# VHH binders against FERM and PDZ domain-containing protein 2 (FRMPD2), part 2

Target 1, 301 residues: FERM and PDZ domain-containing protein 2 (FRMPD2), of Homo sapiens (Human) (q68dx3r342to642)
Amino acid sequence: RDLCVVLLNGQHLEVKCDVESTVGAVFNAVTSFANLEELTYFGLAYMKSKEFFFLDSETRLCKIAPEGWREQPQKTSMNTFTLFLRIKFFVSHYGLLQHSLTRHQFYLQLRKDILEERLYCNEEILLQLGVLALQAEFGNYPKEQVESKPYFHVEDYIPASLIERMTALRVQVEVSEMHRLSSALWGEDAELKFLRVTQQLPEYGVLVHQVFSEKRRPEEEMALGICAKGVIVYEVKNNSRIAMLRFQWRETGKISTYQKKFTITSSVTGKKHTFVTDSAKTSKYLLDLCSAQHGFNAQMG

## First folded at step 5 (VHH; from x1 with S52D Y53T)

Design y2
Fold by ESMFold2 at other seeds, look of step 5:
Structure y2 (fold): chain B 301 residues (1-301), chain A 124 residues (1-124)
Amino acid sequence: as target 1 above (301 residues)
Amino acid sequence: EVQLLESGGGLVQPGGSLRLSCAASGFTFSSYGMSWVRQAPGKGPEWVSGIDTSGGSTYYADSVKGRFTISRDNSKNTLYLQMNSLRAEDTAVYYCARGGSETYYIDEGYFDYRGQGTLVTVSS
């Protein structure tokens, strides 16, 4: 049997496995292929509704595979079993990462999340990050460049929403000028500065999942951001999210689920904050994700 | 006054079985979902199993699925946990609690009424 694993560099890796294979077996094969040594930060995830859901290593592939995959091989796109190699646990400082390849993976995911608008920041920072990514690939501004001849495609460095607001032409000019005026950085040095900037963002390392309000208007869209430091509650309007509440783990008494409900009980106020998910499975996933992130935080001190 | 009284713990060899009981009083037992929570020496509380008000829906932590069975008798105001195929890692004090919800405890002071617990020790 065949499944596809999408790597952070964009490579689609075809993995041969059998019906009894586990997620852990695939993870080991993929990370070995990618020559990754610091494995504790990574996991395999599937995508549902533009959200990544991480899988436990002991989970059998046959339990999660799309219909048709368990039978004989079929070579149609509708039967494709696709997983994603993603970072699940984000270190507080990139200096904790021992290998340059691991730091490169953090850079790749953070860059992709910025471009795909999974990680939000203001316009000034978006332009700065775009220039840093450009420096990582090109180094100094090309000496033989004329302003009317682009040397990069803006969509590879700047999120589409900002390009739409500024226009592609203005983005091209602004990024080029910032690149021309920037200090000489190349490769890993530019990537490290990219990491330094992104790790200071409020949403750095935050895994965001859609939920709904239980209260007055149960259909009102919200989101939970789960990270090493705790849980963030967002109100969502027009694909824009605003942080409404933050719970550090020390401020949290317990987290519980029942059917589609997910409840945070504050140790500071004693109040319960309940949200509705699309399924009991999603509620359980979010509780397990909180447990994993809380445990990771304890390890980092 | 709400009271929960756990019993049935003891020393058992690996692979053995025990049945825990929790006698409830001071509240309308049939109106509450119920849970078992355990705490191993030196560790925080761990939710083990939950059951709805009627006993129609049961839930289990992954570590005990297939080995433990939660049940209740609303006519006797009693919650049960049948533990089979016991392992050394099941050694803990077992508590019953009101609420059938699967729960991750961060602050140990946030329990919904628990008794004194009953000790289960699994050793050869």
Scores: ipSAE 0.578, ipTM 0.809, lowest interface PAE 1.0, mean pLDDT 87
Fold by ESMFold2, look of step 5:
Order: sequence, then C-alpha cells, then structure tokens
Structure y2 (fold): chain B 301 residues (1-301), chain A 124 residues (1-124)
Amino acid sequence: as target 1 above (301 residues)
Amino acid sequence: EVQLLESGGGLVQPGGSLRLSCAASGFTFSSYGMSWVRQAPGKGPEWVSGIDTSGGSTYYADSVKGRFTISRDNSKNTLYLQMNSLRAEDTAVYYCARGGSETYYIDEGYFDYRGQGTLVTVSS
C-alpha cells in the first residue's frame, strides 16, 4: 500500500507499508531516508481544513487513512493518503540545534510558512526574508545578470499577498536591488540569519488552530496559538488574526476539555476562558498539544 | 459543608484489582459531573477519569483506558472507580473531585483535594 509523505524540501516520498503499519514506523523510515538525527523536534501530521494535526507514533495508519486505502489500494479514484513531515517543537534559539541538517529543516519550514502565510510579519521583514532566501540559494547578486532580466521567480521568495499589494514587477525590482546591495552571504550563513530574524517574530513556533466563541454568536471565528511559551488567543476577522490574550504557562492554572469545549483557567485572575471546537476529538488534541508544548518548554529551561 | 470521602485503596500485586468509592455529601450530587484524579509521590496531579451527571458519558486518560471503569450511583451519592490490571505506575493517592472535565494541571494549586484521598500501592 502507498502512502505519500511530503518533506520540507518539497520532495514527495512514497512509502510502502502494510495494514498493520503505525505512524511511528513511517516516521522512522522517513527520517532515516532524510538522514535526520535530532528527531525530537519533528512529527508526522495530516492536514484538515488547512491545519496540521500531529499524530502519535502508536496510531495505526488504517485508523486515519482514506476510505478504501486498506482494502482496495489500486482504485484510481481513491483519495490519496498524504502525511507531512513537520516541526512540532521550535527551539528558542537555533544554537540549541546540534546538526546543520536540523537547522536546514527549521529554515525550510519557516520559509514555507512565510510563503504560505501561516507565519505573518510586516512588509519590511517579508522583503528581508525573501532576500535572505535568495542569498541562501544564489549567494551574491549574479555576475552575469542583465539588469532588465529577472533571475528568480518572485513567488518563490515573497508571499502572494505582498506581491498583490506591490505588484510582481515592483517586488522583482526591490528584491533585486536589496540583493545587489547586500553583503556576501551564502548557503548556511544566510539560512542562519533567516532563522535569527524569524525566531524573534511573535508567532514563531506557534501552532494555530481554529476555535469559536462560547458566549458570542456561533459563527464568530477565533483561533488558539499553542507554543512552547504558552497559549495565544486570536480574534479572526477578514481572514486575518489579531492576538487578544496571551497565557504564559506560569500564568495558567489548568486546561480542561469537556465534549467540544476547551477551557483555560488563569492562575493569576482565576478567570475561565472557554472556546468551542468542531469535535471532542479536536478538544482533546488541543489539550494534549498544550501538555506536549508545556513539557518541551520545561526541558529547554 | 461539601464533603467527599474516598475509600477502597490498599496494597495490591501487579495485575490485581481494586474498587474505589467516593461518598459525596453537602451538595446535589446528580447535578455535577465527577472525576478521579491521582497524585504519585513527587509528581503533580494527573486526571484519571471523568463521568457526566447521568453516567451516560465516561472519559479516561490514555494511560488507564481499557483497565479502569468509572461509574456512579446517584441514588446513593457515590462515585466509583473499578481498577483492573494494575501496574506499578498506578501507585498514587486517588482523589475524587467535582467536575467531569479532562484536565491538564499546570499549577498544582488549582487541584482541589476536597477529600483526603485513598492510597493505592501496586507492589510485588
């Protein structure tokens, strides 16, 4: 049976497995293929409604696979079974990563998250990060560059929303000029500067999930950001999110779930903050994700 | 006024069984979901199991699912925990608490130990 795993470099890896295979077995095969040694930061996730959900290693693939994958894998109309190798735990400083390949994976995911607008920052930083990604791939401004001809596709370095606001032509010109004026940086050195910039962003390492208000209109959209530092509450309007409330772990007494409800109790104020999810399974997942992130934070500090 | 009195703990060999009870008084028992929470020596509180007001829905931590069964008898104001296939890591003081919600405790002060608890020791 066929399972597709999307790697952070964009490679689609076909993994052969049987009906009894677990997520852990696939994870071991994929990380071995990728020559990754620092495995504790990574996990396999599935995508649901543009959100990544990490899987436990003991979960059997047949429990999460599309209908028919287990019984009749040769049908051409069957849904593709796709998992993603993603970073689940983000270190506070890239220096904690022992191997250059691990730092490269962090760079790849952060770059992809910027381009796919999962990680937001202002226009000036977006341009800076685009130039750093160019430097990582090209080094110095190309010597044989003809001033009127582009050497890169803007969509590979700058998010679509910024291209729309500035136009592709203006982005091309401004990024090219910034690259031309930049100091000599290559490969890993440019990637490290990229990591340095991104690790300072407020949403660095934040895993975002849609939730809804309990006591407002049922259609009012919110989001929870779960990370090593704690939980962030967002209000979502016009497909844009704004942080309303932040709970550091030391400011949090407990987190509870009941059916579709997820509740954070502040240890500072004693107040309860309740959100509604799409299912009891999602509420449980968010509680477990909080537990995992809290545990990771304790290990770093 | 609210009182929760746990009982049924003791020393048991691995693989053995125990049934814990919690007698409730001073409140309308049938109006509250209930939980079992345990605390091993030197560790923080760990939610074990929860049950809704009627007993129609039950919930379990992954570490105990399939081995433990929570139940209640609203006519007797009593909460139960049947523990089977006990392991050394189940050794803890077990408390009953109001509220059926699965809970992750970050600050130990947010666990309300309304009863004295009952000690379960699993040792060969």
Scores: ipSAE 0.584, ipTM 0.816, lowest interface PAE 1.0, mean pLDDT 87
Fold by ESMFold2 at other seeds, look of step 15:
Structure y2 (fold): chain B 301 residues (1-301), chain A 124 residues (1-124)
Amino acid sequence: as target 1 above (301 residues)
Amino acid sequence: EVQLLESGGGLVQPGGSLRLSCAASGFTFSSYGMSWVRQAPGKGPEWVSGIDTSGGSTYYADSVKGRFTISRDNSKNTLYLQMNSLRAEDTAVYYCARGGSETYYIDEGYFDYRGQGTLVTVSS
């Protein structure tokens, strides 16, 4: 049997496996192919409703595969089984990463998250990050021909929402001018600057999942951001999210789940904050994700 | 006054079995979901298993799933935990608590034991 694993560089790997193979077996094959050595930051995830859900290594592939994958291994176009190699645990500083290939993977995911608008920041920073990505690929501003023709496609460096607000022409001109005025950087040095900027963002390393208020109207959407530092509660409206509450782990007494309900109990106020998820499976996943992120934070001594 | 009295702990060999009991008094037992929570030496509290008011739904931590069985007898105001295939890692003081929700404890001050606990020791 075959499944597709999408790597952070955009490569799609076909992985051969048995019907009884585990997620862990696929993870080992993929990371070996990619020559990754610092594996503790990575995981395999499936995508549901534009959200990534990480899988435990012991999980059997047949329990998560689309229907028909077990019966019809050759018919992959309609029932394609796709997993994603993603970073689950984000270090506070890129200097904690021992290998340049690991730092490159962090750069690739953060760049993708910026472009796909999973990681938000202000317009000025978005333009700066676009220029840094250009420098990583092209080095210094090409001074001979650029003014008459674009040397880059803006959608590869700047999120679509910013292009819509500024127009493609204005984005191209402004990014080009910023690139021209920038200091000499290329390759890994530009990627490290990209990492330095992104690691300072409030949503750096935050894994965002949709939830709903227990006491709010059904038309009001919320989200939880789970990261090494704790949990962020967002109100969502007009395709944007606003942080309403933040719980550092030291401010959190316990986290509980029951059926579709997910509850955070503050150790500071003693108050309970309850959210509704789409399933008991999702509530359990969020509790386990909190446990994993809290454990990772403790290891970052 | 609410009272929960755990019993049934003891010394057992790896692979062995043990049944814990929790006698409840001072409240309407059948109105509450119940849990077992354990605390190993030097560790924080760990939720083990939960059960709804009727006993119709049961829940288990991944570390004990398939080995432990929670049950209750509302006519006797008693909560049970059948522990099979015991491992050294199961060594802990076991507490019963009101509330059936699966819980991850961050601050040990939010672990609410309602009894003194019963010690389970798994060793050769």
Scores: ipSAE 0.561, ipTM 0.809, lowest interface PAE 1.0, mean pLDDT 87
Fold by ESMFold2, look of step 6:
Structure y2 (fold): chain B 301 residues (1-301), chain A 124 residues (1-124)
Amino acid sequence: as target 1 above (301 residues)
Amino acid sequence: EVQLLESGGGLVQPGGSLRLSCAASGFTFSSYGMSWVRQAPGKGPEWVSGIDTSGGSTYYADSVKGRFTISRDNSKNTLYLQMNSLRAEDTAVYYCARGGSETYYIDEGYFDYRGQGTLVTVSS
């Protein structure tokens, strides 16, 4: 049997595995191939409805594979099984990462999350991050650049929503001019600056998942942001999210699930905040993710 | 006045079995879902199992699924936990608590109510 693992550098790695293989076996093979040594920050995830869901190491692949994969001894394009190597735990400062390869993986994921609009920031910062990514790849502004011949594709550096608002032409001109005026940065140095900027963002390290309101207006779309510091509650309208409540772990007494319901009980007010998920499995996942993030926060200090 | 009293703990070898009981008083037992929660030495509380008001639905932490069975007898106001195939990792003080939902406790004192617990020790 075959499955595809998408790495953060864009590689699609084909992994040969037995029917009884676990997620942990695939994770070890993939991280060994990628020469990753600081493994505690990473996990394998599947994508569902544009959201990543991390898998436990002991989970059997057959439990999560698409229909037909278990029955097919050879690879088939109709039932491709794809997992993603992703960062699950985000350090508060990049200096806590011991190896440059680990910092490079953080850079790659944060860049992808910016471009795919999983991590939001204002227009000025989006342009700055685009220029830093250009500098990581190209270094200094090209001396032979002529005004009518672009040296980069805007879609590779700037999110589509900003391109739509500014137009591709204006984005090209403004990013090029910012690159021309920037100090010389190259490779890892530019990536480090990128990390410095992104780690200051309010949504840095926040894993966002769709939920729905129980009380305000049943089935009103909301989201939970789960991170090392706690839980953020968002209201979602027109594909835009606004933070409504924040719960640091010290402000949280307990988290409970019952069927499709996920409940946060505040230790400050005693109030219960209940959300509806699409399944009991999702509710359990969110509780386990909170447990994992709370444990990571304690280890980080 | 709500009271929960756990019993049935003891020393047992790996692979052995124990049955825990929790006697409830001071509230309408049949109106509450119930849980077992354990706390190993030096660790925070860990939810183990839950049961609805009637006993019709039962829930288990992954670490005990298939080995432990929660039950209740509403006529006796008593909650039970049958523990089979015990492992060293099951060594802990076991508490019964009100509330049947799977729960992650951040604040160690944030139980609805719990008893004083019964010690289970699994060692050769």
Scores: ipSAE 0.615, ipTM 0.826, lowest interface PAE 1.0, mean pLDDT 88

## First folded at step 6 (VHH; from y2 with D62R)

Design z3
Fold by ESMFold2, look of step 6:
Formats: sequence, C-alpha cells, structure tokens
Structure z3 (fold): chain B 301 residues (1-301), chain A 124 residues (1-124)
Amino acid sequence: as target 1 above (301 residues)
Amino acid sequence: EVQLLESGGGLVQPGGSLRLSCAASGFTFSSYGMSWVRQAPGKGPEWVSGIDTSGGSTYYARSVKGRFTISRDNSKNTLYLQMNSLRAEDTAVYYCARGGSETYYIDEGYFDYRGQGTLVTVSS
C-alpha cells in the first residue's frame, strides 16, 4: 500500500507500507529521509476542513485511511491517502533549536502558514516577511534587472488577501522597492530574521480549530487557538477572527470534554466556558492537544 | 449530602486483577454520569474512566483502555471499575466522582475529593 507524505519543502514523498503499519513507523521513515534529528517538535497530521489534526504514533494507518485504501491502490487513484509532516510544538525562540535544518523547517512552515493565511499579521509585517523570503532565496536585489518584467511572482511571497486589497501591481512595485533598498542578507541569515519577526506575532505557534457556541447559530462561528502558552478564544466574523479571551495555563483550573462539548474552567474567575465541536472525536482531540501543549510548555521551563 | 465510598483496593502483582466499587448516596445516582479518577503519590489527579447515566456509553484514558472496564448498577447505586493486566504505573489512590466528563487537571485544587479513595498497589 501507498500513502503520500507532504514535506514542508513541498516535496511529496511516496511511502510504502502495509495495513498494520503505524503512524510512528511512517514518521520515522519520513524524518530519516529528511535527515531531521530534533524530532520532538514534529508530528504527522491529516487535513480535515482546512485544519490539521495530529496523529498519535501508535495509531494504525488502517484506522485513519480513506475508503478503498486497503484494496489494491493501483486499481483506483480516487482514494489517495495523504499525510503532512508538520510542526506541532513551537519553541519560544529559534535559538532553542540546535540544528540549522530544524530552524529551516520552522521557517518553511511559518512561511507557508503566512501565505495560506493560517497565521495572521498586519500588512506592514506581511510585506516585510515577503521581502525576507525573497532575500532568503535570491539575496540582494538582482543587478541584472534590465527588463521591466518582474523577477518574482507575488503569490509566492504575499498572501492572496493582501494582493486583493492592494492589487497585484502595487504589491509587485512595493515589494521590489523594499527588496532593492534592503541590506545584503541571504539564505539562513534571512530565514533567521523571518523567524525573529514571526515569533513575535500574537498567533505564533497557535493551532486554530473551529468550534461553536453552546446555542448553535450559523452566524456565531468561533475558534480555539491552542498553543504552548494556553488557550485563546476567538470570535469569527466574515472569515476574520478576533481574540476575545485568553487563558494562560496558570489561569486554568481544568479542561473537560463530554460528547461534543469542550469546557475550560478558569482558576481566576471559577467560570466555565463551554464550546461545541463537530464530534466527540474532535472534543477529545482538543483536550489531548491542550494536555500536550501544557506539557511542552512545562518542559521548556 | 453527597457521599461516595470507594472500596476494593489492595496489593496485587503485576498482571493481576482487582475490582473497585463505589457506593453512592445523597443524590439520585441514575441521573448522573460517573467517573474514576486516580492520584499516584506526588502526582496530580488523573481521569481514568467515565460512564453515562444508563451505562450505555463508556470512556477510557488511553493508558487504561483495553485493560479497565467501568460499569454501574443503578439498582444498587454502585459504580465499578474492573482492572485487569495491572502494571506498576497503575499504583494510586482511586476515587469515584460525579460527572462522566473526561478531564485534564491543570490546577490540582479543581478535583473535589468526596471520599477517602481506595489504595491500589501493584508491586512484585
């Protein structure tokens, strides 16, 4: 049997396995192929409704595979099985990462999350990050810029929503000018500056998942952001999210789940905050994710 | 006054079995989901298992799934935990609690002890 693992550099890796193979076996094969040594930050995830859900290493692939995967895969191409190598645990400062290859993986994921609008920041920072990504790939502004034709595609460096707001032409001109005026910075040095900027963002390292209020209404979409520092509660309107409440772990008494309900009990106020998820499986996943993130935070000091 | 009385703990070898009981009084037992929560020496509370009001749905922590079975007898106001294939890591004081919700305790003060619990010791 075949499954595809998407790496952070965009490479699609075909992995051969049997129906009794575990997620852990695939993870070990993939990380060995990628020469990763600092493995504790990474996990394998599947995508559901534009959200990533991390898998436990003990999980057997047959329990999560799409319909038809157990059959002979070459008979049908309609039921592809795709997993993603992703960062689950984000360090507070990139200096805590011991290997340059690990820092490169953080850069790749953060860049992708910015472009795909999983990680939001203001327009000024988005333009700055685009220029830093250009510098990481090209270094200084090209001296051989004789033609009026652009040397990069704006969609590779700037999120689509900003391109729509500013127009592609204005984005092209502004990013080019900022690149031309930037100091010499290339490769890993530009990537480290990218990391330094992104680690300061309010949503850095935040894993966002859709939830709903206890009285379900289509217009009252909410989200939970789970990270090393705690839990963020968002209100979602017009495909934009606004942080309404933040719970640091030291301000949290307990987290509980029952069926589709997920409840945070504040140790500061004693109040319970209940959210509804799409399934009992999702509620359990969010509780386990909180447990994992809380444990990671404690180990970081 | 809500009262929960745990019993059935003891010393057992690794791989052995025990059955815990919880006698409930002071409330309508059949109207509440129930849980088992354990606390190892020097550790915070750990949710182990939960059961709904009828006994139709049961839930387990990953560390015990497949080895422990929660059940209830509403006619006797009693909650049970059958513990098989016991390991040293299962050594703890076991408490029953109202509510079937799986819970991650961040602040230990948010587990409200109602009985003395029953000690389970797994050692060779």
Scores: ipSAE 0.639, ipTM 0.828, lowest interface PAE 0.7, mean pLDDT 88
Fold by ESMFold2 at other seeds, look of step 6:
Structure z3 (fold): chain B 301 residues (1-301), chain A 124 residues (1-124)
Amino acid sequence: as target 1 above (301 residues)
Amino acid sequence: EVQLLESGGGLVQPGGSLRLSCAASGFTFSSYGMSWVRQAPGKGPEWVSGIDTSGGSTYYARSVKGRFTISRDNSKNTLYLQMNSLRAEDTAVYYCARGGSETYYIDEGYFDYRGQGTLVTVSS
């Protein structure tokens, strides 16, 4: 059987596996190919509705594969099985990462999450991050270039929503001017500054998942952000999310799930906060994700 | 006053079986889902199994699935846990708790109305 794994550098790896193969076996093969040594931060995820869902290492691939993947692996293009190598656990400071390759993976995912608008920040920071990514790839502002043509494509460095708001030409000019005025940085040095900026963002390391209010109305879309520090409750309006409540782990008594319902019980107030998910499987996933993130936080201190 | 009384614990050999009971009073038992939660020495509480109000839906932690069976008799206000193929790691104080939902406990003292527990010891 053929399985595609998308790496953070954009590579698509074809992995051959048996019907009895586990997620863990694929993870080991992929991380070995990528020369990763600090494996505890990473996991394999599948994508559903633009959200990543991490898989347990003992899960058998046949349980999660699309229909038809088990049948006739050759000459099929309609039932491709794709997983993603992603960072599941985000350290509070990049200095905790022992190897430069690990820091590079954090940079790659954070850059991708910024561009794909999974990680939000204000316009000033978006432009700054775009310049840092340019510096990581190109170094100093080029003096020598072919005619007066742009030396980069704005879409590779700035999220589409900001480009739409400013126009591509304005973004090109603003980013170029900021690049021209920036201190000389190249490669890893620029990536470290990118990491320094992103780890200060409110949504750094936050895994966001769609949920709904128990009072089902068309405008009551919500999201849960699950991270090492706790859970964030968002209201979602017109594809924009606003943090409404934050539950640090020490402010949380318990988390429970029943069918499609996911409930956080505050240890400070005793109040229960209940959300509806799309399935019992999703509710259980969110509970397990909270357990994993809480455990990670305890070890980070 | 809500009260839950666990019983049926004891000493068993690995591979053995044991049946726990929980007598409920002070509330309408049939209106609440119920759970079993265990706590091993020096460990935090661990949700083991849950059951809905009617007994139609049952839920289990991975560590006990296939070995334990939760059930209830609403006419007797009693919750049960049949424990088969017991292992040393099943040694714990077992509590029944109100609420059938699978639960992750962060504050280790935070239960929804539990009894005083019954000790299960699995030893060679």
Scores: ipSAE 0.585, ipTM 0.812, lowest interface PAE 1.0, mean pLDDT 87

## First folded at step 7 (VHH; from z3 with D107N E108P)

Design p3
Fold by ESMFold2, look of step 8:
Structure p3 (fold): chain B 301 residues (1-301), chain A 124 residues (1-124)
Amino acid sequence: as target 1 above (301 residues)
Amino acid sequence: EVQLLESGGGLVQPGGSLRLSCAASGFTFSSYGMSWVRQAPGKGPEWVSGIDTSGGSTYYARSVKGRFTISRDNSKNTLYLQMNSLRAEDTAVYYCARGGSETYYINPGYFDYRGQGTLVTVSS
């Protein structure tokens, strides 16, 4: 049986497994192949509607596989079964990571999330991060650069939405000038500065999932951000999200789910905040994700 | 006054069974979903199982699914938990609570009314 696992460095691994294999077995094989030592931060996820959903180690692959995957050796025309090795738990400071390879994985995911617009920040920071990634690969600005001939492809360093707003030519000029004026950094040193910048972002380590309002304009789109520190409630408008409320774990009494509903009860105000998800399975997933993130936060304390 | 009275706990060997009961009074029992919650020594509360108002939908924590069965009798204002294939890790004080929703308790004491509990001890 064929399973594709996408690694953070862009490598696509073909993993052979049997119909009785679990997510845990695949995770162990993939992390061993990648020589990862600090495994507690990582998980395997599938993508649904542009959102990542992490899987429990005991989950059987056949429960989550595309239709027909159980007969995959005999049906070569079926869809590929793809999982992603991703970071589930984000440390507050990169210095808590013991191995350089682990810090490199954090850099790779944060860079990818910036480029794919899963992690938002303002235009100035986006350009800064692009330059840091460029420095990680090239170091110093090349001598005698021809202004109309770029030494890098803007799409590899700057998100598409910013390129569309500024134009590719303008982005090229701005990034090149910032690179020219920057101090020499290369490799891991540039990656660590990238990590330092991103860990200060409000959305650092926040796992975002779409939800909807229960009562006021029930078709109104919202999102929940679940992270080590707690839960963030977003209003979503024109594909842009604005933080409306934040619940630290200390300020939270309990979290409940019933069918498609997900409810946070504040221990400070006593108020209940209820959201609607697309399914009972999604509501349960979000509750379990909160439990996992709260447990991670306790370990870091 | 809302009252929930748990009973049926005791000492049992691993692999054994117990049936817990919760007698409810002081409120309209059939209007509320109900849960069982347990608290092991030195641990925080853990939601075990929930049931809707009619008994038509039941929910279980992963740790007990397939071994425990929640039920209710609205004519007797009573909630039940059938516990089979008991393990040492099931040792806890078991509480009946209002609210059928699966719940993760961050701060202790965020029950919507509970009784005094009934002790279940699983040991050889």
Scores: ipSAE 0.553, ipTM 0.812, lowest interface PAE 0.8, mean pLDDT 87
Fold by ESMFold2 at other seeds, look of step 7:
Structure p3 (fold): chain B 301 residues (1-301), chain A 124 residues (1-124)
Amino acid sequence: as target 1 above (301 residues)
Amino acid sequence: EVQLLESGGGLVQPGGSLRLSCAASGFTFSSYGMSWVRQAPGKGPEWVSGIDTSGGSTYYARSVKGRFTISRDNSKNTLYLQMNSLRAEDTAVYYCARGGSETYYINPGYFDYRGQGTLVTVSS
């Protein structure tokens, strides 16, 4: 049997496995292929409704595979079994990462999350990050002074929503001018500055998942952001999320699940905050994710 | 006055079995979901298993699923935990608690003990 693992550099890796194979076996094969040594930050995830859900190492692949995968080694693209190598745990500072390859993976994921609008920041910062990505790939502004001739495609560096608001022409001009005026950085040095900027963002390292209000207002969409520091509650409107509440771990007494319900109990106020998920599995996943992020935070002195 | 009295703990070898009981009084037992929670020395409370009011739905921590079975007898106001295939890491004081919800405790002060618990020691 075959499955596809998408790496952060864009490679699609075909992995052959048995029906008895676990997620952990695939993870070990993939990370060995990629020559990654600092494995604790990474996990394998599947995508559901534009959200990534991380898998436990002991999970059997047959329990999560598309219908028909067990019976036939080859299948149509509609039944392709695809997993993603993603960063699950984000360090507070890139200096805690021991290997340059690990820092490069953080850069790749953060850049992708910016472009795909999973990580939000203001227009000024979006433009700055685009310039840093250009510097990582091209170095300084081209010397030939052929400004009317573009040397990059805007969609590779700037999210689509900003391009729509500014127009592609204006983005091209503004990014080019900022690149012309920027300091001399290239390669890893530009990537490190990219990391330094992104690690300061409020949503850095935040894993966002859709939830709903318990109040039975079906049109009201909410989200939970789970990260090393705690949980963020968002209201979602017009594909834009607004942080409403924040629960640091030290301000949280306990987290409970019951069927589709997910409840945070504040240790400061004693108040219970309950959210509804699409399934009992999702509620359990979110509780486990909170446990994992809390444990990671405690170990990062 | 809510009271929960745990019993049935003891010393057992790895791979052995024990059955814990929790006698409840001072409240309408059948109106509450119930849980078993354990606490190993120097560690915070760990939710082990939960059961709804009727016993129709049961829930287990990943570490005990397939080895432990929670049950209740509402006519006797008693909660049970059958523990099979015991391991050294199951060594802890076991408490019963009201509430059947799976729970992750961030602040240990949010675990409310009613009784003294029952000690389970798994050692060769």
Scores: ipSAE 0.569, ipTM 0.821, lowest interface PAE 0.8, mean pLDDT 87

